# Miniprotein binders against Enhancer of translation termination 1 (ETT1): the designs that were tried, part 2

Target 1, 377 residues: Enhancer of translation termination 1 (ETT1), of Yarrowia lipolytica (q6c872)
Amino acid sequence: MAKRPLGLNKANKSKKKKLDSAEKAEKAVAKEISPENDESAEPAPALTLDADEEDDMGQLESLYKNWTSSERDSPRILHGVVHECDSLLQKAKGEGLPARFHEIYAASLLDLAEFADKKKPVKKKKVKSDDVAPETSDMFVDAALERVETGLEQYPEDAGLLFVKSRALKQDIDEKMSAVSKEERKETAKKMISQLNKILEVFKLAQKHASTVTPAQLDVVEELIELSGALESVVKQSDISETTLVACEKFYNEILASEKDENTVKKAHRGVGTCKMIVADSLLDLLDDDDEDNDDTVELAKKNLKAAIEHFQKSETDEDGEFMVTLAETMIQYGNLFETESDDQKKWYGEAVKRLRQAQRLGVGKYDEMILELEDD

## First folded at step 18 (miniprotein; from d6 with M43F)

Design e2
Fold by OpenDDE base, fold request of step 20:
Structure e2 (fold): chain B 377 residues (1-377), chain A 120 residues (1-120)
Amino acid sequence: as target 1 above (377 residues)
Amino acid sequence: SKERIRELMKKLMKLLERIEQLAEKIEELAKEGDPETVRELHFAIHELEWALILLAFALLRLKRHGSPEAIEELEQLIERLEDLIQKLEELLEKGDPETIRELEQEILELMREILELREK
């Protein structure tokens, strides 16, 4: 039975109700200032759709580019993309659509999932039959998976579809982990490990058929590392993180060998650096404080932290204050593995302080105490 | 057993120095070498580095609760890593991309066996 496309018209009603509840609390003190209808809703920038719009797919690509190039703060553009996808799907009767159609549609459904309310763990309460359950994030992820599988049935080697499948499978894990009870969390996390391996297989297949990898496709790998660490913390099985890290670092290195796009290369360097940092942390966590012979392990951790810093420095940007903090933390950790008050330690603390001061100037945080500690040593 | 693990860790650190020397040679080859060969050599180096890291993790875990049999199995895996490094050293002069990819598969098999040792 063909599941009906997610009905865009219903999602708009739920957000309006939450705004009404917060505004009621502040209205008690504000005087009768006339509601100047500041109808300064800036007109949506006129879609200067370029003249190549005569093709139904060209219009869809333009709408999707407008989404990907936006601040992505509002699902408004995404609703436009999904509406166009539904229109094209109806017009084509589901046949003869290119791989790129299925990719854009599935990707847009995944992006819509981020704006949706997460599914709450079903407490056994009798939901009355007539309340149309609000569209939850899991429903968009399920619809994206169904869409990408439909595309892959026709185009089994399409890299774009395979990357979107990897993203959809990752988000499906997040949805399952969010919806699970505390009691079932460990068992569910253990089952999700097998899904991580499946994501990696799909990702390797995508890469094999890809001529280029986008920065957004790399975000899925970053999120996979984070998810691996999160699942490991629940399961307490460190073999999973290592397998994921190996596969992710391999993937990033394959990108660094092939890609020339500056943003993709910077993200791949961040990815390799993150893998090297996690390796160093994991080595240090395996130290035995009662063992006098940790020198080789510390040296191996130092080598990985050095490599992490070198990769991070290749990806450093003057505007990313959050990443400057990550780089500073890695530099501090590397400095901590040198002899106290050594020239090397002072050098790395001094480099960390530069990044912390820069991040602080960008408004990311306050590091005055940490800066003082690193300068007084 | 602790002394044997210490000796194996020192062996891994020497193997890491060999891998680093190979990486430097590949960076030199990247200036004038065949781009496909250089790419595959880079992949093989990164796989060797990972195999070494996995062995180091296995050693550190065995230091806490290792059986003599598990230490012996790990010693054999370290010897295999040494043999694979030696093969890559030989391939730097005359290796074709296909032969390097065959070596990468051997390294990936070693990595799998190292990971399986942790499940025991």
Scores: ipSAE 0.713, ipTM 0.913, lowest interface PAE 0.6, mean pLDDT 80
Fold by ESMFold2, fold request of step 20:
Structure e2 (fold): chain B 377 residues (1-377), chain A 120 residues (1-120)
Amino acid sequence: as target 1 above (377 residues)
Amino acid sequence: SKERIRELMKKLMKLLERIEQLAEKIEELAKEGDPETVRELHFAIHELEWALILLAFALLRLKRHGSPEAIEELEQLIERLEDLIQKLEELLEKGDPETIRELEQEILELMREILELREK
């Protein structure tokens, strides 16, 4: 038995959200890059460097900062970063490179995987070397994992390397699951569930050794939650989705207890809110249609949805229209659990309408019909 | 079996009420208390809430299939949760951060046991 749902379902929200973001990225790339401009332009990384040309790590840090501060819609700057990493690796005569070098190199290889082909050409086993030129996304991920492990052999407790390792292992799951045949899917998913549990431990260790956590380092946590659900849908007896939610909410709550950076704290609030929303959805999915006495389960779901809304409200900004839609959807889900036409239901539908209108004014989606339904209910 | 599961869900909701009362008391302690102690109390509350949520999931999955052995195992785990809530209530006034962290480990072990029951 389902409550009356007067909101955007998850598939509809996810499709509109991804479409808007992809369209903006594609438009920026088309304006910034052209074949004729590429022939006349030399994106040499040395031209963007600090005045001290003899400071090799300072030079690398500057190049990497240029990449991470950019829109990341083309690999031009990133190729410069990798070129500088290769140069420094060649200069290392029997001397170790710092942990930060290995971190940047591995992260850059992972970023390159996003621009690479997904096809997996027939390839011979290559020598384990960072100067090999990967051609496909899985090869870039493999190279990044080798770089991270090399760094961790010398710096086993380095938080930056551990964060990159967690990201690399997650991308490795994506590569392996996308390449598997239908007959192999379940057995591969079982192996990837074991790897996901390893990622949770790696992230926990990274967080333990980190003095601060960046918003970018938190990106993988949302991805792990999503991945755990996908793996559980393949291996339905697994507890991986619940295990991942417990671990990930803890990661976010540790941020909220100790972190000072506004953007990281905001992202952690959004993370906890998402975990609470998933709990509520899971409870409601487990309702027995034959059981007319579901009051306790619905009450527990309501408590989790209210907590989600409270966390989301602590992370609101005037500029993020996509998040306004997320918050509005959560408010609609909460409102659906009240009696039809009650004052509480009308209140929460009204709060959702406010956010949907603001999102429309920011150019995120078109909700006129949904708004009319919420006000008419 | 559906009636037994409803009774256990009602027991969980009573335990949730106790957890919420603990959270309110911790907010009052935050005005005067040691920041490290208050921080660990908050973590313990979050972990108790998760253990309760995992038990609720487990009960609801069994609602269709009325397994007396599985229901009995869950009932014992619910009693374990009640014991851990009682321990935290006792630690509010005299607990130190290390003792509260030890309780957190007991709660984590309870959660492992709940999750293992699903995989059987």
Scores: ipSAE 0.835, ipTM 0.939, lowest interface PAE 0.6, mean pLDDT 81
Fold by OpenDDE base, fold request of step 20:
Structure e2 (fold): chain B 377 residues (1-377), chain A 120 residues (1-120)
Amino acid sequence: as target 1 above (377 residues)
Amino acid sequence: SKERIRELMKKLMKLLERIEQLAEKIEELAKEGDPETVRELHFAIHELEWALILLAFALLRLKRHGSPEAIEELEQLIERLEDLIQKLEELLEKGDPETIRELEQEILELMREILELREK
């Protein structure tokens, strides 16, 4: 079997996340230095003190919509949303606020956590008492969880709050795994796998009370699958969180059976395809190189990769170069399971090369070496 | 033990072929059938596919570290999967959505038992 290189999209995501973290660190440091007054951002309209409660919520919805519709490159609009939430909370004395208020506030706190410094593992250095601990991303996630729980005490069946709770619980795992020491990392990862199941229970409850699932809610499920794989890599148990994959694939299949929104359906096909790809990878990882009788396992992996490709092709778009790379990787992996120089292998490598060349034209990456390796067979 | 595991993997591959044939028949039924019945049949097929995948993973792990007793428990779970596939084959022509949902619960119980076998 020809083993072709894999992990292109993971390498690109890791480079982009490192570049974005380096550029966010450089832009955060650079914006502290240059006070250039770009006057053109109209100050958020002055809070009219005598706005009715309905006008106050309408203003909050407008501010939050401005944030969600922005490039989300600066927390400035988001600080305006949180400030409005705090103003409304004080005005209402914490009582009579709608479920949507708690949802917007918690979601905005989760978005603020992405701009905050990550909590570093506390080396046992005596923190001197007098330094105001800098606001860390974990503090915003904890505040978001508290806000969602306060909302759910009043509105226990609110789908919006339940979806934000699922997002907050996922982000809390990311914060806990970032803050943990190297020594405790494996044991913390085992505990976090058990929290994935609770997130899925919250998500199922949210879905039960929702009439429709949004593309943004599906991003949380994708992130749960990615997080599951990351936690397993830390635990170094060969056991897929099969419970998580089963639950996610079931959820995507329920969406495919009920939803008519083209973008939601495309995301659900990507989700099912990802689950099938993970199953195939894990079957291949269970192969014994010393065992002559792997044919049935390879055939089962082939069937899952074929199903993954079929689901991915149903969600293919001409503008999503990052997804084209994912599809190309899956096609390479499927081609690797055929006989070397077979017509099937050449077909699937040829389909992968088409997508890699399209992704390059979209500026997603450079694959010239890999294209040569896939064509020279 | 290796021969028994090989025979069980071959049995799973035959059961997968039966599930695939059921999936094709459900796609044909989807053109003219009751949409609720067709949805529940699709869910039952996906759950059977997962039960089969879970059994394949359990079998591959047992190939590395399995006891004879664990192989015998896994054989019983594979026989139970075969019985559930046969029940779904019978429901394709005459099944109502409630009866198919009852079968889905039996498949989910089988999946739980397969996962519990791995913790032993």
Scores: ipSAE 0.714, ipTM 0.913, lowest interface PAE 0.6, mean pLDDT 80

## First folded at step 19 (miniprotein; from d1 with L115W)

Design g2
Fold by OpenDDE base, fold request of step 20:
Structure g2 (fold): chain B 377 residues (1-377), chain A 120 residues (1-120)
Amino acid sequence: as target 1 above (377 residues)
Amino acid sequence: SKERIRELMKKLMKLLERIEQLAEKIEELAKEGDPETVRELHMAIHELEWALILLAFALLRLKRHGSPEAIEELEQLIERLEDLIQKLEELLEKGDPETIRELEQEIWELMREIWELREK
């Protein structure tokens, strides 16, 4: 009996491959692999049943909140959420479920994809018919997309569903890029760049209907910028994904205009700062060393790096050593655009050195050589 | 052609100074202004900054391989940016959020045209 993947609707369209008739009889020795009783069923912590758990959705929200507030190191809680979603779906006969149900279910399938094995490029090896294909990350992403589309058919303007759709579309790009051959990688990357535009349209629609943006929704935008840069590096068509950056920075700026949550605001500042930094880098990459007329381009890059630093400083935390390195690098790059040994250059190098020394104290890296270079100027 | 591109880049830098002055005025308006109007004004500023950046990138690319015709198309797009900045300057005194959103749509149309010029 093939175990159904949890949360995966059987889109087993039985493509009747005509098995050609080849004969050979050899005995299926059913090796009874005894399931070793790993007994360590630590009792699920007694969920304090707060009184409003009489609603099937209240229980689902509680389970999902327990997942989202966990360290997310184990899919155990997440499997509980997906099981509850499957139970509710069966009980409701697929009808009358709220938008939030479809959101939680789709989001949980996307989170489950992170714990799943990535689909390996199908080498044409005849997988024998009896091997239950392992649950791969692409199957969970496909199931999440189907779930969110089912929700959006009923609730087309639901911001939560639209954000989950955007996340699912982003993860679908990652899956496609992971499964593609080296030969098809460039052509697939070109196709995926066109999918980024669809993700941005979904984000725009989500944002229009959103009252608040979550930190997890901002993480998807950050990952979209990174993915855009990665796809462009493969395609080698443009130095910068200007369309992606424009839309991402717009998204962050709308958050900064509306949001009051300190963590969301800090993430949005970091996002704007990243966009401004990428703009500055791309302007500097367009300099021609043989051209005496670079001053306006350098000044434009300086303005963007300054804005990046100002946004990054608004998002700085005393414990984020990795971000301190990013801020230091941006400060160094800004310092490099001033006159050698100028007071401005020394100031920005000095601010970078402070962050690098903080990052070192946090154990993020070793920057002793770079610190010496920046102090000797 | 190189001299024309240099003049256009200087024009963009002057337009950036105008955008920065608008941003400062909006920060002052944010103290006493309608929050919705101030929000839309901030969005319009950021969109103008992006339109300017896209034009700067287009100019820098044309410096390497530009035709005279592409430089002339880009000059017209820079003039449109100037007109949009002027419209926003006028809207700071009496603009409503709906009129500002209409301007944002015009800025997005400009950005699309700048992008289409890059694909030619």
Scores: ipSAE 0.711, ipTM 0.913, lowest interface PAE 0.7, mean pLDDT 80
Fold by OpenDDE base, fold request of step 20:
Structure g2 (fold): chain B 377 residues (1-377), chain A 120 residues (1-120)
Amino acid sequence: as target 1 above (377 residues)
Amino acid sequence: SKERIRELMKKLMKLLERIEQLAEKIEELAKEGDPETVRELHMAIHELEWALILLAFALLRLKRHGSPEAIEELEQLIERLEDLIQKLEELLEKGDPETIRELEQEIWELMREIWELREK
């Protein structure tokens, strides 16, 4: 069987992360030089000192909505949200604040962590005591966890707080895995896998108390699947991804059974499709090239890839070029499991080529070589 | 041992065909059936598919490093999966949502036992 190369989306994510890190570094340097008086400093509406508590929360919601509706390219608006949270916290003396206050504050701290410097693995260099260590991303995540726990002490069944807790616990794993030494990385990854189960328990609790699940809440589940695969790659123990995958696929299936929002349903189909794809890849990785009895395993992998494609097709959109690449890769992988030059192989390679050409037109990548390889068969 | 593993994999593939036939029947029932019953039946199907996948992974690992005792334990877990599929086939005609949720719990217990077998 001619196996075509895969991993286009991982290559693109790595290039985008390098480009975004290079462009963020260049834009950070360029923003120091250009005093663009962007008059879009809408003056934060001067808090009238006589605003009632309802007016104060209404202002916080408005500031947070301005952040969430922005390009999120600068922490400027977000610092305004956090400053307003601190002002409200001082005014209330920490008492009588609604669940939504703690949610906005914790979510805003998590968003600030993305702009902060990552904690470097502490080599034993004596930190001189007098340098105020810059606020690192882990400090914002820890502060978000403390804030959400404070909210949950008062509102233990608040779905918004429980979803933010799940996001904060996920981000805490990312911070712990970034800060760990090379020597302790495997053992830390093993411990972090046990935290994935705790996040899934918090998600199930959040879902139980939620009337609806938002697309942004489903993004956290997608990130848990990605994180599970990343941790497994460090541990080199294939057993651990399955518990997370089962629980995530169950969550997506519960969404598909209950939810009617088109975007939420599309994301849940993507989620199920991703789980089915990972199952198929894991089955194929367990093949023994010296074993004649692989047919049933290949057929089981084919069934999972077919189901993945069917779920992905239900979620396909004309504007998401990154997803078109994922679908094309899945179609290539499925085509690779048919006989070389078979009508089925040609069909699935042809469907992959259509999506790669569409993704390329959307500017996601260049696939001219891959397209040629898929058409020359 | 290799022949026994091959027979067990063939048994799993036949069980998968039964699960797929149940899924098709549930899609037909979804047109006229109680929406709550249909939802629980869909959940039970997905849980059976996962139990089957977990058993397939366990078989593939045992093919590399399995003891005869571990193969016997896995054979019993495959028989339990067959019994759970048969229970769901019976529930398709007359099952209520509560009885289907009880079956889902039994499927989750089977999945836990499959995971415990891998830690050995």
Scores: ipSAE 0.711, ipTM 0.913, lowest interface PAE 0.7, mean pLDDT 80
Fold by ESMFold2, look of step 19:
Structure g2 (fold): chain B 377 residues (1-377), chain A 120 residues (1-120)
Amino acid sequence: as target 1 above (377 residues)
Amino acid sequence: SKERIRELMKKLMKLLERIEQLAEKIEELAKEGDPETVRELHMAIHELEWALILLAFALLRLKRHGSPEAIEELEQLIERLEDLIQKLEELLEKGDPETIRELEQEIWELMREIWELREK
């Protein structure tokens, strides 16, 4: 009698980790980029009226704000931002530009990488005419890193530049992983794992100088955790990057201890919950089928899964169907650790079903078969 | 050796119960206590929990292929974790932020030693 699905949670998590790596590569290739449409993003009226440095930055800030406030589904505004940055850079003749200029320029180049094609390893080409070819995603990331380092030469403690640097370094790992063959992936992943905590230290330095952090800025920490799992899946089939996970959870707990912004606090709760869930999954992967007594290991995993669920519940919103699926999967894994058909197992399967149904109503996935299996007797 | 590892896992679970009791007492102190002290106590608890988790990972990995020397080293690290838990229990009402941060440094040293043992 096979009432409870075997390996459902592990199969879902393994597939999710591999899919995350492939999704980042596919997004880079699928995004549209067209340098031919420079004219559609010209900020001409305000730029032509005043040549003051503060007016020029004001126009750049306004254009960048249009990008950050938008759906961010097209590179057109970004092309306008970069064009304005190029213009301001040419206008500066031995004169320094503000830290904010370098931040906007680097951030915009980095955001453009999302719309650019992924490029496979090729022989280096000499270029004499570069007005025809589009940029690749790795070239945009490299340009963003160069710009942020130029800014940091003048403003070494600028929080904005350091935040962008952490984003760019994380994206650089994605680009390196997408550029290698299947045969090289394992060795490359090993190298990249050793760099994850260095990126977190850059982020923490930025946060120290800013004294605060926004939910959007915390995306980098979430991405470091996801990346660490994806890299470890390539290197070892279920191992974790313990040093990265410890450092990231510590940082989230520091935020929870001091931060007042509701959305930042919710994001940190999601971060801690994710760390707890990863620990539980790793403990369960280490179970010894030949040992008659795994009770303590299972109990430790149950404690971590329960803590993950509690943190996730504090961060749950009615609008995020993808997160509802993550929470439901965690609840199913927790339920799997109780006695078959026990009241506790039925309770947690019921809580998972509630969230899977809501995610379906929001258009996130189709879970009818899984729901039926969870509700059987 | 599997029996010894199982015994050490049971000891870790007993230490976890002590950490959980400390966490409950810290939540009571948070209602009226000095905010900086409470924040450092919370961080120390999280670090003790992590040290315990890392020791559990190390024990479970030794089940498959570990030496008697590695088991003995882990036993000593588990005893060190117990000592650090005891220190935090003593600091609960008396500790100042600097003393608690010194304990946190000791916990990080323990975690580093656990990671170094895994590298062997």
Scores: ipSAE 0.805, ipTM 0.941, lowest interface PAE 0.7, mean pLDDT 80

